# VH-VL binders against o27280, part 370

Target 1, 266 residues: o27280
Amino acid sequence: MDSMNVPEVLEIKRIVEESESVKTFIFSWDFRREVRPGQFVMVWDFRDEKPMSVSLIDPVRSEIGISIRRVGEFTDRVHGLSEGDLLGIRGPYGRGFELMGRDILLVGGGIGMAPLAALADEATARGMRVDALVAARTADELLFLDRLEAAGVNISTCTDDGSCGFKGFAHERLLTLEENHDMAAVCGPEPMMFQVMRILDERDVPAQLSLERYMKCAVGICGQCCLDDTGFRVCAEGPVFWSQELSRVREFGRYRRDPAGRRVPW
Key: E = the ipSAE of ESMFold2; O = the ipSAE of OpenDDE; V2 = 0.75 times the mean of E and O plus 0.25 times the DockQ between their complexes.

## First folded at step 15 (VH-VL)

Design ua37 (framework fv_marstacimab; at its last look DockQ between E and O 0.84; V2 from the best seeds 0.83)
Fold by OpenDDE, look of step 16:
Structure ua37 (fold): chain C 266 residues (1-266), chain A 119 residues (1-119), chain B 112 residues (1-112)
Amino acid sequence: as target 1 above (266 residues)
Amino acid sequence: EVQLLESGGGLVQPGGSLRLSCAASGFTFSSYYMSWVRQAPGKGLEWVSAISKSGGYTRYADSVKGRFTISRDNSKNTLYLQMNSLRAEDTAVYYCARLDDYYYGMDVWGQGTMVTVSS
Amino acid sequence: QSVLTQPPSVSGAPGQRVTISCTGSSSNIGADYDVHWYQQLPGTAPKLLIYGNSNRPSGVPDRFSGSKSGTSASLAITGLQAEDEADYYCQSYDRSLRHSWVFGGGTKLTVL
């Protein structure tokens, strides 16, 4: 779902400190404009604009949330904002997750848990059994654990340093889990997603994966987020892709393009 | 009214190709998995293929894998089945059906379109 | 032939109770995938009769009921009527068959 909407200036209603480096910014939302887990919005701080995943969808409170990790100048500025401050938001854009079956496995790494948290809420509301493998480098970088637990999600944690849960990477933890699910949703570092997808494909578990690419326009016209060999535009045909689609994408898990269009390895 | 309407059936020679269409109305087409089911004359129901809401995920029965391709155009509310390398055993009424993504049942069926493969 | 097994035919007199069985395996019905039932009147397309083992869609009389246990399911029709004469199919899902929607062979119900 793509549109060329002008950013709507919205007041930050609430800020949730998720971790030292991640904040969730909550906005009032008119749900006449539909939004799905896995879709993204373009966030404008009146200087620059960046795509951000929707991490909270609350029709009851008429709110949405976007979780932002502090990683650069733009996000530094945004993290300096307070409740009551303004941001421009346009969207939502892209293809979100779709649900299938009764049992779903969520595999998320770092900030990749943002869209999956929203998906978890939808899945649990639907009556699905939700298992979540939450991965991070360290324990203090694990996101949304309390929220997921409150939603009734069965959580398994994984940390690179072993500070919480399984010591190792998400795909390594996944190998220790024998249960199959009706489908899986994956979001995180692309090398992680690549390994996880391989395991899920081997197990013949239908999987959806959310990709991150440099996105300038968000409406599929600039081509900055095009994937090699397929022509898929992450902002239009994605960011959520089925594993069957990604199997045709040569660059997936191998390299990406920087803002200058140069090929850079993961 | 929720409705599915198949078209494109007809007579074709062995080895030939045919493209079926299924026009959906009365519901949000893009919100549902879709499926093709066929029934040979005097025989039972056989699942042929299924496709996800976005079209990014497809499954096929072994009997048609490599020969049939399921696709959809959500902007046109239409489901397709491209049938290549047709065989006599592909002769059947082909139904399009809406899939329930939770229970995995088929809650809406078209009236079907007849495909006859004969020399 | 069919992944799910049904009796080829059943019969009953008007007003009677008839039952149609559907036998699967540990990879479909036994794997806790739901069973659905379809009614196909002569010369017509199939119609969903029972979904999720025992649920009736709107418009389906309560004379029709479904149940599931272990690797088998059953469709029961009470107060059999002439209009119930049709073919009945059970359907489930089997992930071990590369995620296939699987049907029974069908049962022809004759009202005597």
Scores: ipSAE 0.925, ipTM 0.958, lowest interface PAE 0.5, mean pLDDT 96
Fold by ESMFold2, look of step 16:
Structure ua37 (fold): chain C 266 residues (1-266), chain A 119 residues (1-119), chain B 112 residues (1-112)
Amino acid sequence: as target 1 above (266 residues)
Amino acid sequence: EVQLLESGGGLVQPGGSLRLSCAASGFTFSSYYMSWVRQAPGKGLEWVSAISKSGGYTRYADSVKGRFTISRDNSKNTLYLQMNSLRAEDTAVYYCARLDDYYYGMDVWGQGTMVTVSS
Amino acid sequence: QSVLTQPPSVSGAPGQRVTISCTGSSSNIGADYDVHWYQQLPGTAPKLLIYGNSNRPSGVPDRFSGSKSGTSASLAITGLQAEDEADYYCQSYDRSLRHSWVFGGGTKLTVL
């Protein structure tokens, strides 16, 4: 009996407002159910169920944090909840990030910083040097900066509008940064991740990237999260892929598919 | 108790193929990077290939790139090396090794399996 | 040819101290990548002897020690014993060569 496949109803212990549009919902968690940075959970509000990033993995306090960006009907309802309210959690699912070496680069765009914040905690606990490039549209959307700084992470920022740090895209800022990392972990808008991956591949930096796709089952049987030509299932073989795996995927960075299989531009 | 056991070696003609296997026991195989190292008769150790925990990241020595493929099946606790287009200089004992992803050293070695490439 | 350079052989009398050098470059040992040492007894698989420059795995006697300075590393064996007669290899990591793990050519230790 695999209890990870059935939602557990959990009480919201704390809510942290990370920005105007992002909240982190914190739950008590029994760490006999192991959680790795980069894995995801399915969040059930008793009407609908969506995949969400794990952003906090805290065995000392026996807590897990799930960061949710308000983007539509489901997330609007969840953002309306209070501490003490109930939410269903299935998981964790998917492949998490693998750490390598002593010097890691994180590149996160928007909510993509959520799984990278969890990874930063693990990397610093392991004794790694952590550099993070944190990207957003505006300064108000930069996530987890205080948490990363407190952990000893070396932060570089960029914003589309230039309100904080480098004005421009993450890959443009990356070209001006040090090249001495043993690995990189990347999560954010797929066009950004594609451009960042190209730079990291040219620098011969082993890179892992976390993808999002439409999900239904989260355990790899329904086929809804499949990538072109490869047969990779984001919920089972991913959501974290090595850049070597993604180099075989034609759709990566170019388009996505809706539930009917139609191409939709990024 | 921690053990790596290679198999699949043998005599092969030049241009032929072999698939080596390495059975792992006594540790959580999926939690470790893995490597192949070879040693030609009377010669030193030469790194051949490495693979990440998931199998999604691989690296190869220049001498084997394009001809050898490392892979793993975590459900079977098994590491593989597919060797194609074999040459006489590939003649060696092939060792399976457990790779430390922080130090980049190899802390557990198998007994090796002999590959001989000869007409 | 090996990326890391070791002497082909060294020798010593029982009870004495010997050292084995390992010389790399700015892209491996000089880029602060660790050096590891392996002992290979005749007809057997290599065995990890020293990792992370100077750390001994459980079961390795304290008469084996390692050090690293600049682009070079050294394995020292004190109280030399007959069973120490073996081949010894250093190993490191090299980012610039696109074959990331690199070994020295090996050193045959003879106990006189």
Scores: ipSAE 0.716, ipTM 0.860, lowest interface PAE 1.4, mean pLDDT 89
Fold by ESMFold2-Fast, scan of step 15:
Structure ua37 (fold): chain C 266 residues (1-266), chain A 119 residues (1-119), chain B 112 residues (1-112)
Amino acid sequence: as target 1 above (266 residues)
Amino acid sequence: EVQLLESGGGLVQPGGSLRLSCAASGFTFSSYYMSWVRQAPGKGLEWVSAISKSGGYTRYADSVKGRFTISRDNSKNTLYLQMNSLRAEDTAVYYCARLDDYYYGMDVWGQGTMVTVSS
Amino acid sequence: QSVLTQPPSVSGAPGQRVTISCTGSSSNIGADYDVHWYQQLPGTAPKLLIYGNSNRPSGVPDRFSGSKSGTSASLAITGLQAEDEADYYCQSYDRSLRHSWVFGGGTKLTVL
C-alpha cells in the first residue's frame, strides 16, 4: 500500500511527438497496479515532481502513456529527454471517469484531450459510440486526431482562428452538434469547461469534468480526505468531478486561486 | 453470494421522514451505479432514484424530487434513501437494485422493505 | 402511470407460445435504448429475465426470448409451463429532459 507512494524508476520506451509543444512518453507498466482513464501519476525527473494525466492505457502491450505539454522549466527538461532515459513514476492517483450508457460526447481543449484519449479507448472497447469535439487555438495545436480516428471516434474540430474545422470556441461548436448523448466528459481550460457544462446541464446530459488543478488534492489520499480545525470535513477526491458536484463550487469557471490563496478571475 | 438487503421500512405518518438502507454483499459495490424502485400494493414497478458509482451524480423521479435524497457510503457497502415530507401515495415496497451502466438495466434486486404512510 | 404500455394480462395453455408486447415512444425505445424484461413471481422481488433486448442471463431457459423493433419490444415464451405464471415488466430508459429509468405497467401471465 505504502509502496504505491514510492517512485519507481522507469525507462522511456517510446516518445510520440503529438505537436510542437506536446509529447507522449510511453513506459512499460505492471497492470497489477490498475490504471483507469482520468487518473494521473507523479512524474519525477530527479529534481522536481509534477502530476501528469495518463493518456494511454494499453494492457495488451503492457504500456502506459503520459502526455506532457511544454509550459515551464520542469516540462522543458522532460521534453529534452530521449528514448532510453529514466524518469520516476509514482501512482496512479485520483478518481477516474465513470462510463454510463451507449454513447458519449468528449469535449477536449488543448492538452485536455490527453485523459479523454484514454477514455475514448475504454469507451470504444466497451462498445460505446464516441463523438469527440476537439478544440485548440490553431490547427497545429489540435491533439490526438489520428489516434481518435484509429479508435473509430467521430471527430468534430474547432479552432479559435478558424484554421481547422469550426471557427470559434468549443461551446459555440457544441451548440451546432446533435444533443442526444447518454453522458459527456470534458477536459480543457476552465472557462471552456464552464461554458460547456452550462450547455450540457441545460440539455440534461450527465457530464464529468477533469480539473487538472485538483490533481494534487488526490496525492497520497486513500479515498476521502477528511481533516479540519474542529473535526472531520469530507473532501471529494479529484481530478474528475460530476457537473452536479461542480455546480456547488462557486469558483468553478469564474475565478481561481493564486499561490497565496487569493481569488484571481480567469 | 451476490445480495442486496433493504431495511428501515415501517409505518410513518403523513409529513414524516424515514431513512432506508440497502446493504450490499458478494460484489464490489463501488463499481456499480445503484437504484431505488418502488411498488405500491397491487400496482406496478416505479423507478424512484439512481446514483453514480462515486455518488457524484444523482437522478430522481418527478414524483419524489425535492423530497427524497439518495446517497451511498462505499466504505460500508451501503446505499441510502432519505425520505422527507412523506405522503400516502409513497406507500410501497421499496427495492434496492443494481444498475448496469451500459444497458441501463437492473440485474440484481433486493427483497424489498415495506413503507406504509398512514395515520 | 406507466411510460411504456403493456397489456394488463395474457393467458395460454401448457406447451403453447405467448407474446407480451411493450410499446414506447421516440424518447425511449424509439431512441434506440434497450429493453429489459423482469419476471415477478407472487410475493417475490423482480428477477432479470432478458437484458439488452434479447440476451438471457445465466440460468434463464431458451424458452424465453426478447426482440425489439421501432418503438416496441416483445417477450416471447414458448413451451409455456405452469411455473411461468407471474407478472412480467418491461423496462427501458427515457432521454427526454428527465433521463429516467421507465417501466411498463406489467402483464399478468395466467397458465390455464
Scores: ipSAE 0.777, ipTM 0.871, lowest interface PAE 1.0, mean pLDDT 88
ESMFold2 (binder alone), look of step 16: mean pLDDT 94; pTM 0.957

Design ua38 (framework fv_marstacimab; at its last look DockQ between E and O 0.90; V2 from the best seeds 0.82)
Fold by ESMFold2, look of step 16:
Structure ua38 (fold): chain C 266 residues (1-266), chain A 119 residues (1-119), chain B 112 residues (1-112)
Amino acid sequence: as target 1 above (266 residues)
Amino acid sequence: EVQLLESGGGLVQPGGSLRLSCAASGFTFSSYYMSWVRQAPGKGLEWVSAISKSGGYTRYADSVKGRFTISRDNSKNTLYLQMNSLRAEDTAVYYCARLDDYYYGMDVWGQGTMVTVSS
Amino acid sequence: QSVLTQPPSVSGAPGQRVTISCTGSSSNIGADYDVHWYQQLPGTAPKLLIYGNSNRPSGVPDRFSGSKSGTSASLAITGLQAEDEADYYCQSYDRTLRGSWVFGGGTKLTVL
């Protein structure tokens, strides 16, 4: 196959502990392969391969950062690695976020803040005002707060248990925020994104949302990442979609698909 | 050299359809929002439609909503405007314009293509 | 009609200074959206003259300048020349009714 579809074996340069369950793995990166916020990479641990969020894009240091939450056997093995250990990386793949206007709202749930942190850096660098609504179940699971604050992002938090910021869900907090944004970018649990999208659509705020589906090829050939009713392939036409595109997708917010293509409830 | 070149204008009867094209060159087309602006004979400029970089977000002036469809093919560096249910008041020169997504201004314009709706 | 208001015409003698006003509202210029100016010579496509309220693209003479205050903007032309005879349009963005790119009605500049 060509170089885009073959993992490049890279050394882990640095590991950042983002939380008890989330680590960011930093690699040297040749920016002849452009990377944009919202694109993904396939990470290969020499046994299995999974799509992962890019959370840091630093052309000055020639580095990218990949944020990985420990949730199963693959991510457990990767979390056990140390600086100097090797991983295969192929990509980037997919459609990234587009910026628009001067005022942007980010709404992130859990690990969904990873691609939004990269977007926040890009938005801030071009002089946009950035508001971020950072959501998690508990305070200990809120991600990237110090980094966002250092970048000058205006942060609102919400936690399901009320341990930090607003007690409740992201969409409930959103109802209490100012409505003056030129656009929004949303990433997190799909039920959360559906509720957030509904509010943003009612407010006529252009919104982009990053979806996750099962992926095999990452280049749109195999059909495993297709959405019902549209034929959109998350790995090729997404993972980032405009809300206008998603309004035609019946399955959004209702179910997902497993590796065999079977419908599975959220 | 940055250029936009419209085509597809002409004479059409009321209720008819036309499809305008705008060929882009000299810049990375997929990196820019795009727009259509029209000008009726002897009148001022009127914004018609805008489209995002991917094509996934579109907007329309109220006067054309439901009748016109903006689209783009980034593999062909081409912007389109499908105009259906045309009316006499749609008679205008149609300009393709490159839209700045930060300032919301239009920094590159095509030469325009004339659309005449008459029986 | 035009959301932004411009005088229909303005005139001046060669060498004089003229100004063209552009009046908007709290939903466009007053909501901190930028004002852009376009020059349209007879029979020709519009050309960007001023962007971001006061920035001049490369190749636009120094005698063109723009400013913005409150809900209004102005284009100033000094050292008026015969070649400046054209129509001039202001343009901004308005977030009401789902957001729209909006133009002024245009001002015909006559050089006497």
Scores: ipSAE 0.693, ipTM 0.856, lowest interface PAE 1.5, mean pLDDT 89
Fold by OpenDDE, look of step 16:
Structure ua38 (fold): chain C 266 residues (1-266), chain A 119 residues (1-119), chain B 112 residues (1-112)
Amino acid sequence: as target 1 above (266 residues)
Amino acid sequence: EVQLLESGGGLVQPGGSLRLSCAASGFTFSSYYMSWVRQAPGKGLEWVSAISKSGGYTRYADSVKGRFTISRDNSKNTLYLQMNSLRAEDTAVYYCARLDDYYYGMDVWGQGTMVTVSS
Amino acid sequence: QSVLTQPPSVSGAPGQRVTISCTGSSSNIGADYDVHWYQQLPGTAPKLLIYGNSNRPSGVPDRFSGSKSGTSASLAITGLQAEDEADYYCQSYDRTLRGSWVFGGGTKLTVL
């Protein structure tokens, strides 16, 4: 019996409002259980359970943070909670990000910045130079800017509507940046990640990308998060994949499966 | 004690295949990038291949690209090098080396295993 | 043919100071990638001698020192001893070679 598969009922210690649609829920954490940026936890509100990225890892305060975007019934309920309320947390699960080199580029879109924010903290603490390209549809959807800045991250922003930073998509902004890095970490909408990966591959920059799929069990049993051709399970072999791994994944950037298992385009 | 121990070397004919293994001990194997470096008799050191911590990312020298495959099994603390289509110029002592992921140096080396490709 | 260039051989008498140069290019040492040095005693595996341009691993005597400037690096050995007779290799990283770890051709140090 792996104790990590049993939800722990934890009290919400603190709630940070990141944006109108995103909140970070902070919990006390026993760091005897290791957690890495890029890993996820299953959040249980005693009715339903959803995978959520770890966005904050603070060994000093013995805290972790989970950033949740309001997108449906489950997240609506969670967003209605207050400090002191309870949630079930099990995990962490999945493969997190690796770090290499001295310079790292983070490319994040929307809520995809959640795991990257945690990675930024680790990279900065390690003494790496961190550049972050933060993308969103509009300025008010840009996440973690103050936090990243405080950590010493060099931030570049882009928005679809041009309300902040570069007007356009992340891959378009990336094309305007000439500097290369020892590695990159990417997380956001899959079409964005697909384009970004192609650019990074052309530049011979090692890249890791965090995928989002429908995950039910989180332990590699149910197969709901299996990627076509490879059989990679996003919850077990991922959610963080190297670009070399994703190059073998036919569906990446092209389609995903809905809860019914049907192929749906991005 | 931190240690790397290579095995699998031997005599093979041109066009043949060989699989090298490197057993790691004394450290958390999965926390390190790993590399293979070879040295032909009387020659210098040549980097052959490198692999990420998880094994999801690999790099190869041009001289071995398409013929060699680096892999690892973190549950067994073992690094592998599958060598196919071997050539005479592949004759060398092959070293397993632990790779520092920040400085990009190799801080731990095995004693090497000899691979001889000859007809 | 090596990406990094070293003199094939250097020699010195016991107690003397010797230096081994390592010349790269703008794509490796000049791109501010660190240089590492390895000592290979006859019939043995290489051993890390200097990492990160000038750092000594535990157990390496302080008479070994490394430096880097521009596109070149240098290993200095003071108070040369008979036991220092070995091959020395510099190593760096080159991004233009699709991210390759690159070695110098090696330098044979003879203690006279």
Scores: ipSAE 0.905, ipTM 0.951, lowest interface PAE 0.5, mean pLDDT 95
Fold by ESMFold2-Fast, scan of step 15:
Structure ua38 (fold): chain C 266 residues (1-266), chain A 119 residues (1-119), chain B 112 residues (1-112)
Amino acid sequence: as target 1 above (266 residues)
Amino acid sequence: EVQLLESGGGLVQPGGSLRLSCAASGFTFSSYYMSWVRQAPGKGLEWVSAISKSGGYTRYADSVKGRFTISRDNSKNTLYLQMNSLRAEDTAVYYCARLDDYYYGMDVWGQGTMVTVSS
Amino acid sequence: QSVLTQPPSVSGAPGQRVTISCTGSSSNIGADYDVHWYQQLPGTAPKLLIYGNSNRPSGVPDRFSGSKSGTSASLAITGLQAEDEADYYCQSYDRTLRGSWVFGGGTKLTVL
């Protein structure tokens, strides 16, 4: 029923400024509706609705957090809100990350660290050893470092400009890391995820990747998740996919679709 | 009551095919990794295949890779093992087992179904 | 060749104690992967006896205990009873074999 998917109007309890372009909005949440890392919610500003990954899951404080990067009209309006203001939230939606084993590698680029931060909390609470490779264009765009450190995560950083940690891209830094892991979780720009996936596959590390473009498919809008021009079908609910599932999708990491549906290289 | 019930075993000739099923009840099937383990007559336990909760990740023992396919249907609470190009060495009791994703152990086992590859 | 090594047989009299060893390597038990033990009574499916090196599932009596040190693990059975006569298997996980679940060859326990 529609009533099961009606947005709840929630008060913004707290806002954390993660960077000049990213804020985390924290809401009280009734955990009778379970939410897991890798899932998303639909955020409604009373004009438009957009999918946003859950970046904080705190049953002890009865809170969830949603991290939003300023990239367009909707996100600009949401960034203009203050504590005490209202937003509509519905969900959670999509399949979350699956954990396996004793140790996990997280590889995040930019805002892709948001769902991985929630996963890091679950993995550490479970007693897993967590290593995180956090990538961004510049040092000021690295996200959640303090939160990851507080959780006991072993952090490596890389920036395109070399302003913090390794100078270069996430996949270049990953090639210099020799530690094996039982599994990996990856989230960030699609070209980065494709390169990281190739390296993890070569190392026989099972990997899960979170793809923003498949979030709408999970709520019944499937234009981005059905067939590519080679006839390969993505036969799985997003946004989280195993690398085994993505290895058959020719479009992954190579092409995107413009508003007219044409293939455009990344 | 947590239960796993295998079916589909039988006698098959070399080069033949067989599909095993495992019906799960008494727990949330979609929340668990699942596995197949076999045991040849008078021999020990051998892990055959494993599948993730969503079915998006699968693993196989080298002895069966390329011949066996593990799959699951979470809407039917059922695990499958499609066995192709069967060999005499595949003769065994095949067990369905629930995997613990933290310990890498197997906490619930079915009763097994016998597969005989002969004649 | 077996990745985990168990003695093929062990025997004891009622009321005595026996131990069953499980020897691995640096790629499995030595890499801090846990050891699990299964009991298989004649003609039946295996049953989880010990998980995570030393934990007992509900219904497993205190007579059964597990331990792990370095690249090896052991199962101890005290107050041996006739119904303990069974095959016992250790199981761990091996990183080197593209991540696989590995079993010991099994130990037949005879109660004399």
Scores: ipSAE 0.765, ipTM 0.870, lowest interface PAE 1.2, mean pLDDT 88
ESMFold2 (binder alone), look of step 16: mean pLDDT 94; pTM 0.957

Design ua39 (framework fv_marstacimab)
Fold by ESMFold2-Fast, scan of step 15:
Structure ua39 (fold): chain C 266 residues (1-266), chain A 119 residues (1-119), chain B 112 residues (1-112)
Amino acid sequence: as target 1 above (266 residues)
Amino acid sequence: EVQLLESGGGLVQPGGSLRLSCAASGFTFSSYYMSWVRQAPGKGLEWVSAISKSGGYTRYADSVKGRFTISRDNSKNTLYLQMNSLRAEDTAVYYCARLDDYYYGMDVWGQGTMVTVSS
Amino acid sequence: QSVLTQPPSVSGAPGQRVTISCTGSSSNIGADYDVHWYQQLPGTAPKLLIYGNSNRPSGVPDRFSGSKSGTSASLAITGLQAEDEADYYCQSYDRDLRGSWVFGGGTKLTVL
C-alpha cells in the first residue's frame, strides 16, 4: 500500500488566525515523511477533500501547518473547526521549490504567500538574504507580515487600493525595485505571476512559480490536470514550475480550465 | 563512493551529432544541480551548460546555445548532453561536474570523455 | 579571452611560496560571488582545491589557502612540493552573462 494515498486522521493541535478570511491549521507531523516548501496535501473533512499548500514546516517542533482561505462550503466547514477536532491529511504531493544562490526574491499575492512563508523559513535557515514583495487587494488581506519580519525577511508591500505600501499591482511595484537576486519564487493569481515572470526573465533572474489549478481527480495526484501545448500535469509535475517551463505554455496567464476541462478566461 | 562517469564521446564529422551521458553514483543525484564543462586539447576549462535539480531550468554558454541540449533522468541517475551541428571548435574533453547550489562551485568531477570533430 | 584573468604561468622552488591571482569584474567577483579553485594534474580531471573563497575540502593540506578582495581572488601555496606541479583554475559566477559559470584561463605552476 502506498501510504501517500491513504489519509491519516490528525488532530488539530493549534489554529492561527491570519486574517478575517484565513486560518492556519497546525498538526503534529512525522518527518520520516519529508515535506518541502511548495508541496501540497489533500485535506479531508470526512465529506469532501481539497488540495492545500503547506505553509509551515517545523521539524524542531515536529509540526506542519496548512493555511486555508474561506471561499466556499468546504473551507467554511473547516473554518468552523476547533483545536482538538480531526481532519484527514494525505500527502505530501508535488515537487517543491528549489533554492539556489545567496539572495532570493519572494513575490506573493493573497493566499499565495502561504507556500512562500514556508520557503522563507527554509531560505533564512540556510543563510540566504530574503526579500519579499507581499501583494494584496487591501491592507487587511496582506498575509504573514509578522512571521516574515520575525524571520529577518526584508519586506515590501503593495495593495491595489493603496491602503498599505505601494499603490498598485505586484509587477508595478517590482519595476520600482532594482535589486538583483540569484533566484525568485512567485505564488499568487496567474495574471500577476505572468507579469512578474516577464520582468524577472528580462532581468535574467531564474524564477519558480507555483500554480493553483482545479483538480479533476479524486485522488489528487494524476495526469488529468494539465497545461495546454506541453502536456505538463500540474498535480504530477508541479505545482512548482521554473519560468523556462512556463514560457512554452500558451495557456499560462491567459486562461484556465474549470473542473470539466473547459477554457475559462482570467 | 561518490562518482561521475562520462560516456558517448568519439570521432564525428563537422555537422554531425553525439549524445554524451554521465552516470552518477554514491549520492542522491536528484538533490544536485549538474553541469558540463569542456577542455580543448592544451587549452583551459570552459563551462558549457547547467541544469537544475528537476531539469526545469537550464543554462548554456553562448558558444553552444541552440546546438546543445542538456537534460537529466533522475530515475536513472543520469545526465545527458545532446550535441548537434558540431564544429571543429567543439573538439574537447567533456566533463560532467556536480554543482553546489549555494556557492556556485563544482565539487565532484568525472574523468571526461573525448569528442573529436574532424573531417 | 577568459572572463576571469590569471597569469599563464608561475614558478617557484621547493619549499617556497607562490601566489596565483584571479581578476574579475563588478558582475562576478565584485558582485560578491564566491571564487573556487581547481587543481588539474597532468592527464587527469580537475579536482576541487578551494571553495567559497577560502574553504578547503577534506584532504586538502593547509599549505593551500584562498582569499578574495574586491574584484580579485588569490590562491597561495606555501612549502611548494614537486607534486604541486599542475594547472590551477579559478572559477566564479557572472550575473551579466545571463547567469553563467566562468573560469579563468588557467595558470601552469612549475616547481623548479
Scores: ipSAE 0.711, ipTM 0.844, lowest interface PAE 1.2, mean pLDDT 88

